# VHH binders against Bile salt hydrolase/transferase (cbh), part 29

Target 1, 323 residues: Bile salt hydrolase/transferase (cbh), of Lactiplantibacillus plantarum (q06115)
Amino acid sequence: CTAITYQSYNNYFGRNFDYEISYNEMVTITPRKYPLVFRKVENLDHHYAIIGITADVESYPLYYDAMNEKGLCIAGLNFAGYADYKKYDADKVNITPFELIPWLLGQFSSVREVKKNIQKLNLVNINFSEQLPLSPLHWLVADKQESIVIESVKEGLKIYDNPVGVLTNNPNFDYQLFNLNNYRALSNSTPQNSFSEKVDLDSYSRGMGGLGLPGDLSSMSRFVRAAFTKLNSLSMQTESGSVSQFFHILGSVEQQKGLCEVTDGKYEYTIYSSCCDMDKGVYYYRTYDNSQINSVSLNHEHLDTTELISYPLRSEAQYYAVN
Short names: E, the ipSAE of ESMFold2; O, the ipSAE of OpenDDE; V2, 0.75 times the mean of E and O plus 0.25 times the DockQ between their complexes.

## First folded at step 14 (VHH; framework vhh_7pa5_2)

Design n6 (from f2 with T58R R98A F108Y; at its last look DockQ between E and O 0.57; V2 from the best seeds 0.00; counts 0 for: pae E 5.6 > 2)
Fold by ESMFold2, look of step 14:
Structure n6 (fold): chain B 323 residues (1-323), chain A 121 residues (1-121)
Amino acid sequence: as target 1 above (323 residues)
Amino acid sequence: QVQLVESGGGMVQPGGSLRLSCAASGFTFSDYSMSWVRRAPGKGPEWVSYISSSGSYRKYADSVKGRFTISRDNAKNTLYLQMNSLKPEDTALYYCAAEGPDYESSLYDYWGQGTQVTVSS
């Protein structure tokens, strides 16, 4: 999986969701008065409204990624073999991994507010059910100004400032930042001859500043490629241009069917891509088989209500006939 | 212009109660977390209580737990502190303070002028 922030006409956040099976994901709005129940902390009977993509589970909004009405965003990304959830600790704020998104987005309006209130966070190892064990995850949390990474590892809870605005999977975020140093010589420009003054080397192509940028689908390679693409991307002058550019940035690290084997006969691919406009409160998405951009807007619903609102993802291919 | 205006202070006997209010204007109150901070004569500032921007998450200093209750009304742009079982040690100038989403330091973005609370027999 790959998640990014992007500052353009407005402020944007989104992700590629890479997995081997689709489970009829839905865009779900959790309105302000939907009772949010938590295993080890006080329930929320009134909270910020939340929009994002959920698993198809009717008993609880199990968000993969989401935004609240204040523009605070969060995505959970696979962290297999690295995530280490802990036992209950009475001296800490005990939140299960599947509750983290609604707990943060229901209560806080900014990354600064989140940072202040998660210093004693403990991600507890309580399964959702016998049939739904915990997924090993780490999280990107973003607002209009900044982003952070939350990782629960063997050494404890780690909270990193994210100066790049990118997260993928393994390994730990600080190793991902270190790896960027290997690419410090790359650029979006025609490089000067820095090889040796003893030989007159010329450029033969546009794009030579990017020679050495990794093209494989490993999580470290996707981190580097997404970071380079995003950080060199232009800001656009319109909403439509910005959303288009956002999906192009994510497109640089999308996964095609057949290229990343998970188990015998199963392949990971980009099931959906999302783009949240933090300023407008609009959730944009596209799916593997339907590349048209779809949107769901928070302000098109009555948010002072008590029941979840869900929209199935549009997944069937649609072609615009020009004749 | 940004303003935070505290009110509701006064003199009270030990064991009494007061309710402080903080009226906010000039900024989007519902985007800000809020705190009460107090300063006793000759002492530095002491954090008293915190409330999240939504109003759902609240914290208290150990010295006031069980006696003080923080709340807010985002529709009226007002922060409250209900102070019960007051002690002489609670005598101080009480300030409300706001922290916003784009703040880059640990300092509060906005402060009020304070309201005096005096607990004396």
Scores: ipSAE 0.279, ipTM 0.695, lowest interface PAE 5.6, mean pLDDT 91
Fold by OpenDDE, look of step 14:
Structure n6 (fold): chain B 323 residues (1-323), chain A 121 residues (1-121)
Amino acid sequence: as target 1 above (323 residues)
Amino acid sequence: QVQLVESGGGMVQPGGSLRLSCAASGFTFSDYSMSWVRRAPGKGPEWVSYISSSGSYRKYADSVKGRFTISRDNAKNTLYLQMNSLKPEDTALYYCAAEGPDYESSLYDYWGQGTQVTVSS
């Protein structure tokens, strides 16, 4: 998985969801009066409206990524081998990993607010159910101004400022960020010959500044590639131009079927890609087979209700026949 | 210009109640978490209560927990503090404060002028 922020016409947040199994994901809106039930903390009977992708497995909104009506966004990304959830701690705020998204987005409007209230956060090791165990995750949280990464690891809860606005999977974010130093020589411009003064080497192609940009599907490589692409991206200062560019950025690190075998002939692939407009409250997405950008807007629904609003993903290929 | 104007303070006997209000203007109130902070004579500032921008998340200092209730009306740009079972030790100048790096810090983006609460027999 890869999550990014992007600032252009508006402020955007989104992610690739890479996995080998689909749970018939849906765009789900959690209205303001939907009762959010938590295991160890107080329930929320009134909260910010939330929009995002949920698994279609329970009535509870199990979000993969989401945005609230104030533009605060969060995405959970697989953090296998690194995530470590803890036992209950009476002196801390105990939130299960599947609760983190609705808990944060229901209550807070900004990363500043999040920072204030997660210092004593304890990601407690409580499964949703026997049939639905916890996934090892870490999270990218972002608003219009900044982003942070939340990791619960063996050493404890880690909260990182994210200066690049990118998150992938393992290893830990700090290491991923450090790894960018290895690629500091990359450029969107034509590099000068610095190999040796004894030999004249030609710039024989465009894009040579990107030589060395990793192209494999590993988390480490996707982090670098997403960061480089995102930070050097240019787009028209329009909604369409920005959203298009956003999906192109994610496209640079999407996973094609057949390239990443997980087990038993199952392959990890980009099931969907999302883009949240933090300013407009619009959730954009496309699926592996449906390249058309779909949109769901918070503002087009009645948000002062008690019932979830869900939309199945448009996953079938759509062709526009010109003739 | 940003303004936070506290009101509702006064003198009350122990066990009495007061309701403080803070009227906000000059900024988008609904985008800010809010806190009440008080300062007693000869003492440093003490954080009293916090409420998230949504109003759904609330925190209280141990000294006031169970007695004070923080609330807000974003439509009216107003912050409230219902103070019940007041004690002499609650005597202080009460400030309305907006956002800040953390709600327990003395660092806030905006401060009011304060309203005096005196609990005395």
Scores: ipSAE 0.879, ipTM 0.938, lowest interface PAE 0.5, mean pLDDT 95
ESMFold2 (binder alone), look of step 14: mean pLDDT 84; pTM 0.837

## First folded at step 16 (VHH; framework vhh_7pa5_2)

Design r1 (from n2 with S56N; at its last look DockQ between E and O 0.82; V2 from the best seeds 0.00; counts 0 for: pae E 4.1 > 2)
Fold by ESMFold2, look of step 16:
Structure r1 (fold): chain B 323 residues (1-323), chain A 119 residues (1-119)
Amino acid sequence: as target 1 above (323 residues)
Amino acid sequence: QVQLVESGGGMVQPGGSLRLSCAASGFTFDDYSMSWVRRAPGKGPEWVSYISSSGNYRKYADSVKGRFTISRDNAKNTLYLQMNSLKPEDTALYYCAREGYESDSFDYWGQGTQVTVSS
């Protein structure tokens, strides 16, 4: 999985969801008066409205990624072998991993507010159900100005400022940031000959500044490629140009069927890609088999209501006939 | 310019109640978490209570838990502190404070309102 932030016409947040199995995902709006129930902390009977992609589970919005009406966004990304959830701790704020998204988005409006209130966070190891055990995750949390990474590891809870606005999977985020230093010499420009004064090395092509950018699907390589692509991206200062560029950034780290084996005969691929406009409250997405960009807007629904509103993802191929 | 104006203080007997209000202006009130801070005679500032921008997440100092209730009305740009079962130790100047960037900092506060608990 890959999640990014992007500042252009507006402020954007989104992700590729890479997995081997689709669970009939839906875009779900949790309106302001839907009762959010928590296992170890006080319930929320009135809260910010939330929009994002959920598993198809009745009774509780199990968000993969989401945005609230204040433009605070969060995505959960696989962190297999690194995530370490803890037992209940009475001295801490005990939140299950599947509750983190609604707990944060229901009551906070900014990364600043989140940071003030997660210093005593404890991600407790309580499954949603017998059939839906916890996934090993870490999270990117972003608003219009900044982002942070939340990781629960063996050593405890780690909260990192994220100056690049990118998250993928393993390893720990601080290693991912350090690894970017290995690419310090790359650029979007024609490089100068810095190899040696003893030979006159020539430029033979545009794009040579990117030689060495990693092309494989590993999470460290996707982190580098997404960061390079995002930080050098240009877009027209319009909503359509910005959203288009956002999906191009995510496209640079798309996983194609057949290229990333999970087990014999099963492969990871990019099931959906998403882009939230944090300012307008619009959730854009496309799916592996249908490249049309679709949108769901928070403000097109009546938000002072009590029931979840869900829209199945458009997954069937769609072709525009030219003639 | 950010302004925070407290009111509702006064003199009350032990065991009594008061409700403090804080009128906010000069900023988007519902984007910020808020706190009450008090300064007792001869003491430095003491954090009393915190409320998130939504009003949904609240925290209290141990000395006031169960007796004080923080709330806010974002439509009226107003912060409240309901103080019950007041004790002489609660005597202080009470400030409405806007939370700063750091988790234990305040970037703006008001003039304060005096609460005196005495016979």
Scores: ipSAE 0.392, ipTM 0.766, lowest interface PAE 4.1, mean pLDDT 92
Fold by OpenDDE, look of step 16:
Structure r1 (fold): chain B 323 residues (1-323), chain A 119 residues (1-119)
Amino acid sequence: as target 1 above (323 residues)
Amino acid sequence: QVQLVESGGGMVQPGGSLRLSCAASGFTFDDYSMSWVRRAPGKGPEWVSYISSSGNYRKYADSVKGRFTISRDNAKNTLYLQMNSLKPEDTALYYCAREGYESDSFDYWGQGTQVTVSS
């Protein structure tokens, strides 16, 4: 998976969801009066409205990524082998990993608030159910101004400022960020010959400034590629232009069927790509087969209600026949 | 312009109660966390309580836990502090403070309201 922030016409947040199995994901709105139940902390009977992708498994909104009505966004990304959830600690705020998204988005409006209030956060190792164990995750949290990464590892809870607005999977974020130093020579322009003064080397093609940009589907490669693409991205200062560009950035690190075998002939692929407009409260998405951009707006629903609002993903290809 | 105006202070006997209010204007109230801070005579400022923008997350100084309750009405742009079981040690000028964007800083304060607890 890959999550990014992007600033253009508005402020945007979104992600690729890469996995080998679909759980009939839906766009789900959690209205303000939907009772959010937590295992070890106080429930939220009234909270910010939330929109995002959920698994169609339980009545509880199990979000993959989401945005609240204030524009605060969060995405959980696989962090296998690194995530370490802890035992209950009475001196800390104990939140299970599947609760983190609704807990943060339900009560905070900014990364500033999140940072201020997660010092004593303990990601406690409590499954949703016997049938639904926890996934090893780390999270990108972002608002219109900044983003952070939250990791619960063996050494404890890690909170990183994210200067590039990108998160993928393994390894830990500090290492991923440091790895960017290896690519400091990449450029969106034609590079000068700096190989040696003793040989004249020709610029024989456009785009040679990107030579060395990793193209594989590994997490570290996608991190670099997404960061480079995002940070050098140019888009029209319009909604359409910005959203389009956002999906192109994510497209640069999407996973095609057949390229990433995980087990027993199953392949990881980009099931959906999302883009949240933090200013408008709109959730955009496309699926692997449906390239048409779909949108769901928080402001088009009654948010002072008690029941979840869910929309199945439009996953079938949409064709416009010109003739 | 940002304005915070505290009210509700006064003189009470030990064990008494007061409810402070802070009227906010000049900014989007529900985009900001708010705090109460107090300054006792001859002492530096002491943080008292914190409330998130939504009002759902609250923190208290150990000295006031169980006695004080912070709340807010975003529709009225008002911050509250219910103070019960007041002690002489609670005597101070109480300020409403907006949590700024910078780390652990308040960017705006009110003029304060005086709370005096005395027999």
Scores: ipSAE 0.881, ipTM 0.940, lowest interface PAE 0.5, mean pLDDT 95
ESMFold2 (binder alone), look of step 16: mean pLDDT 87; pTM 0.869

Design r2 (from n2 with S103T; at its last look DockQ between E and O 0.91; V2 from the best seeds 0.00; counts 0 for: pae E 3.9 > 2)
Fold by OpenDDE, look of step 16:
Structure r2 (fold): chain B 323 residues (1-323), chain A 119 residues (1-119)
Amino acid sequence: as target 1 above (323 residues)
Amino acid sequence: QVQLVESGGGMVQPGGSLRLSCAASGFTFDDYSMSWVRRAPGKGPEWVSYISSSGSYRKYADSVKGRFTISRDNAKNTLYLQMNSLKPEDTALYYCAREGYETDSFDYWGQGTQVTVSS
């Protein structure tokens, strides 16, 4: 998976969801009066409205990524072998990983506010159910101004400022960020010959400034590629232009069927790509087969209600026949 | 400019109740967490209570847990502190404070409202 922020016409947040199995994901709106139940902390009977992608497995909104009505966004990304959830600690705020998204988005409006309230956060190792164990995750949290990464590892809770607005999977974010130093020579311009003064080397193609940009589907490669693409992106200062560019950035790190075998003939692929407009409260998405951009707006629903609002993903290819 | 104006203070007997209000202006109220802070005579400032921007997340100092309730009305740009079972130890000047960017900082304070608990 890959999550990014992007500033253009508005402020955007979104992600690729890469996995080998679909759980009939839906766009789900959690209205302000939906009772959010938590295992170890106080329930939320009133909270910010939330919109995002959920698994269709339970009545509880199990979000993959989401945005609240204030524009605060969060995405959980696989962090296998690194995530370490802890035992209950009475002196800390105990949130189970599947609760983190609704807990943060229900209560807080900004990364600043999140930072103030997660100092004593303890990601407690409590499954949703026997049938639904926890996934090892780390999270990108972002608002219109900044983003952070939250990791619960063996050494404890890690909170990183994210200067590039990108998150993928393993390894830890600090290492991923450092790895970018290896690619500091990449450019969106044609580089000069700096190989040696003793040989004249020709610029034989456009785009040679990107030579060395990793193209594989590994997490570290996608991190570099997404960061480079995002940070050098140019888009029209319009909604359409910005959203389009956002999906192109995610497209640069999407996973095609057949390229990433996981196990037993199963292949990981980009099931959906999302883009949240933090300013408008609109959730955009497309699926692997449906390239048409779909949108769901918080402001088009009654948000002072008690019932979840869900929309199945439009995953079927949409064709416009010109003739 | 940012302005915070406290009201509702006064003198009460032990066991009595007061409700403090803080009127906020000059900024988007529901973008900020808010706190109550108090200063007793001869003592430094003491944090009393915190409330998130949504109003759904609240924290209290141990000294006031179970007795004080913080709330907010974002539509009215007003912060509240319901104080029950007041004790002489609660005597202080109470400030409404806007939570700043830093974890343990307030960037704006009101003038304060005096609460005196005495028999």
Scores: ipSAE 0.880, ipTM 0.939, lowest interface PAE 0.5, mean pLDDT 95
Fold by ESMFold2, look of step 16:
Structure r2 (fold): chain B 323 residues (1-323), chain A 119 residues (1-119)
Amino acid sequence: as target 1 above (323 residues)
Amino acid sequence: QVQLVESGGGMVQPGGSLRLSCAASGFTFDDYSMSWVRRAPGKGPEWVSYISSSGSYRKYADSVKGRFTISRDNAKNTLYLQMNSLKPEDTALYYCAREGYETDSFDYWGQGTQVTVSS
């Protein structure tokens, strides 16, 4: 998986969701008075409204990624072999991994508020159900100004400032940042000949500043490619131009069927891509088989209500006939 | 200008109740988490209670749990502290504070309101 932030006309947040199986995902709005129930902390009967993509589970909004009405955003990304959830600890704030998104987005308006309130966070190893065991995850949390990464590892809870606004999968986030140093010489410009004064080397193509960008689908390579693409991106200063560029950035690290084998005969691919406008409260998405950009607006619903509102993803291929 | 104005302090007997208010102006109140902090004679500041910007997440110091309730009315830009079952050790100058940039910091304070609990 890959998640990014992007500032253009407005402030944007989104992700590619890469997996081998679709679970009939939906865009779900959790209105302000939907009772949010938690296993080890106080329930919320009144909270910020939330929009994001959920699994098809009626009993609880199991968000993969989401935004609240204040523009705080979170995405959970696979962290297999690295995530280490802990046992209950009475001296800490005990939140299950499947509760983290509603617990944060229901209560806080900014990354600054989140940082003040997760110093004693403990991600407890309690499954949602026998049928839905915990996924190994780490999280990107972002607002209009900044982002952080939350990782629960063997050594404990790690909270990192994220100066590049990118998260992928393994390994730990600090290794991903260090690895960017290996690409310090790359640029969006024609490079100067710095090889050796003993041989005259010419430029033969545009794009030579990017020679060495890693092209494979490993999570470390996707981190580098997404960071380079995002940090050098330009867009028209309109909503449509910004959203278009956002999906191009995610497109640079999307996964195609057949290229990343998970188990014999099963392949990981980008099931959906999402883009939240943090300022307008609009959730945009595309799916693997339908490249049309779709939107759901948080403020087109009556938010002082008690019932979840869900829209199935538009996943069937759709072509505009020009004749 | 950011302004925080506390009120509602006074003298009460042990077991009594008081309700403190803090009127906020000069900033977008509902974007900020807020705290009550108190300073007893001869002691440094002691954090009392915290409330998130939404009003949904609240924290209390162990010494006041079950007796004090923090709340806010974002429509009126007002922070409250309901203080029940008051004890002599609750005697202090009580400040309304806006949570600051750094962890465990406050960037704006009121002048405080005195609470005195004595027989």
Scores: ipSAE 0.388, ipTM 0.759, lowest interface PAE 3.9, mean pLDDT 92
ESMFold2 (binder alone), look of step 16: mean pLDDT 87; pTM 0.868

Design r3 (from n2 with E102S S103E; at its last look DockQ between E and O 0.93; V2 from the best seeds 0.00; counts 0 for: pae E 4.2 > 2)
Fold by ESMFold2, look of step 16:
Structure r3 (fold): chain B 323 residues (1-323), chain A 119 residues (1-119)
Amino acid sequence: as target 1 above (323 residues)
Amino acid sequence: QVQLVESGGGMVQPGGSLRLSCAASGFTFDDYSMSWVRRAPGKGPEWVSYISSSGSYRKYADSVKGRFTISRDNAKNTLYLQMNSLKPEDTALYYCAREGYSEDSFDYWGQGTQVTVSS
């Protein structure tokens, strides 16, 4: 999985969802008066409206990623072998991992508010059900100005400021930032010959500043590629141009079927990609088999209501006939 | 110009009730979390209660839990504190405060409204 922020015409947030199994994903809106129930903290009978992609909207909106009506965004990304959830701690705010997204997005409008209210957060090891055990996750939380990373590891809860606006999977975020130093010499331009004055080395191609940029699908390599691509990106200052560029950034680290075996005969691939416009309250997405950009807008719904609203993802390939 | 104007203070007997209001102007009220802070005679400021920008997340000092209720009306740009079962120890000047960026910091305050609980 890869999540990014991007500032262009508006402010954008989104992710690639990379997994081996697709679960009836849909865009779900949680309106302001839907009762949000929590295992160890006070329920919310009124909260910000939330939009994002869920796997199943039975009794609880299990968001993979989401945005609220104030433009606060969060995505949960796989963190297998590194996530370490804790037992209940009466001196802390005990939130299960599957509740973190609605708990944050229902109550807070910005990363500023989030930081004030998570200093005593405890991600408690309570499964959603016997059939749905906890997923090992870490989170990117972003607003129009900044982003942070939330990781619960063996040593406890870690909150990092995220100066690059990228998150992937393993290892810990601070290792990912350190690893970027190895790529300090890369650029989007033609490099000068700095090899040796004893040999006259020439440029033979555009793009040589990117020689050494990793191309494999490991999470550290995707972090580097996404960071390089995002931080050097340009786009037209329009909604369509910005959203188009956003999906190109995510495309640079998209996973294709067959390239990452998880178990015998099962492969990880990018099931969907998403792009939230934090300013307009619009959730854009595309799926593996249907590259058309689709949208769902918060402001097209009556949000002072009590029932979840869901839109199935458009997953079937579509071909536009030009004649 | 950010302005916070408290009202609703007064004198009340122990066990009585008061409702404080804070009228906010000069900023987008519903983008900010808010607090009530009080200062008793001869003491430093004491945080009383907090409410998130949405109004959904609320916190209280141990000394007021179960007796005070913070609320807000974002359509009217108004913060409230309902104070029930008042005690002499609640006597203080009560301030409406806008939460600053740093933890436990406030960037704007009102002038305060006096609450006096006595026989």
Scores: ipSAE 0.378, ipTM 0.756, lowest interface PAE 4.2, mean pLDDT 92
Fold by OpenDDE, look of step 16:
Structure r3 (fold): chain B 323 residues (1-323), chain A 119 residues (1-119)
Amino acid sequence: as target 1 above (323 residues)
Amino acid sequence: QVQLVESGGGMVQPGGSLRLSCAASGFTFDDYSMSWVRRAPGKGPEWVSYISSSGSYRKYADSVKGRFTISRDNAKNTLYLQMNSLKPEDTALYYCAREGYSEDSFDYWGQGTQVTVSS
């Protein structure tokens, strides 16, 4: 999976969801009066409205990524082998990993506010149910101004400022960020010959400034590629231009069927790509087969209600026949 | 300009109740967490209570837990502190404070409202 922020016409947040199995994901709106139940902390009977992708497995909104009505966004990304959830601690705020998204988005409006309230956060190792164990995750949290990464590892809870607005999977974010130093020579322009003064080397193609940009589907490579693409992106200062560019950025790190075998002939692929407009409260998405951009808006629903609002993903290809 | 104006203070007997209000202006109220802070005579500032921007997350100092309730009305740009079972130790100047960017910082304060608990 890959999550990014992007500033253009508006402020955007989104992600690729890469996995080998689909759980019939839906766009789900959690209205302000939907009772959010938590295992170890107080329930939220009134909270910010939330929109995002959920698994269709339970009545509880199990979000993959989401945005609240204030524009605060969060995405959970696989962090296998690194995530370490803890035992209950009475002196801390105990939140299970599947609760983190609704807990943060229900209560807080900004990363600043999140930072003030996660100092004593304890990601407690409590499954949703016997049938639904926890996934090892870390999270990108972002608003219109900044982003952070939350990791619960063996050494404890880690909160990182994210200067590049990108998150993938393993390894830890600090290492991923450092790894970017190895690619500091990449450029969106044609580089000068700096190989040696003893040999004249020709610029034989456009795009040679990107030579060395990793193209594989590994998490570390996708991090570099997404960061480079994002940070050098140019887009029209329009909604359409910005959203289009956002999906192109995510497209640069999407996973095609057949390229990443996981187990027993199952392959990881980009099931959906999302883009949240933090200013408008609109959730955009595409699926692997449906390239048409779909949108769901918080402002088009009654948000002072008690019931979840869900929309199945439009996953079938949409064709416009010109003739 | 950012402005915070406290009201509702006064003199009460032990066991009495007061409700403080703080009128906020000059900024988007529901983008900020808010706190109550008090200063007793001869003492430094003491944090009393915190409320998130949505109003759904609240924290209290141990000294006031179970007795004080913080709330907010974002539509009215107003912060409240319901104080029950007041004690002489609660005597202080109470400030409404906007939570700043830093973890333990407030960037704006009101003028304060005096609360005196005495027999």
Scores: ipSAE 0.872, ipTM 0.935, lowest interface PAE 0.5, mean pLDDT 95
ESMFold2 (binder alone), look of step 16: mean pLDDT 87; pTM 0.870

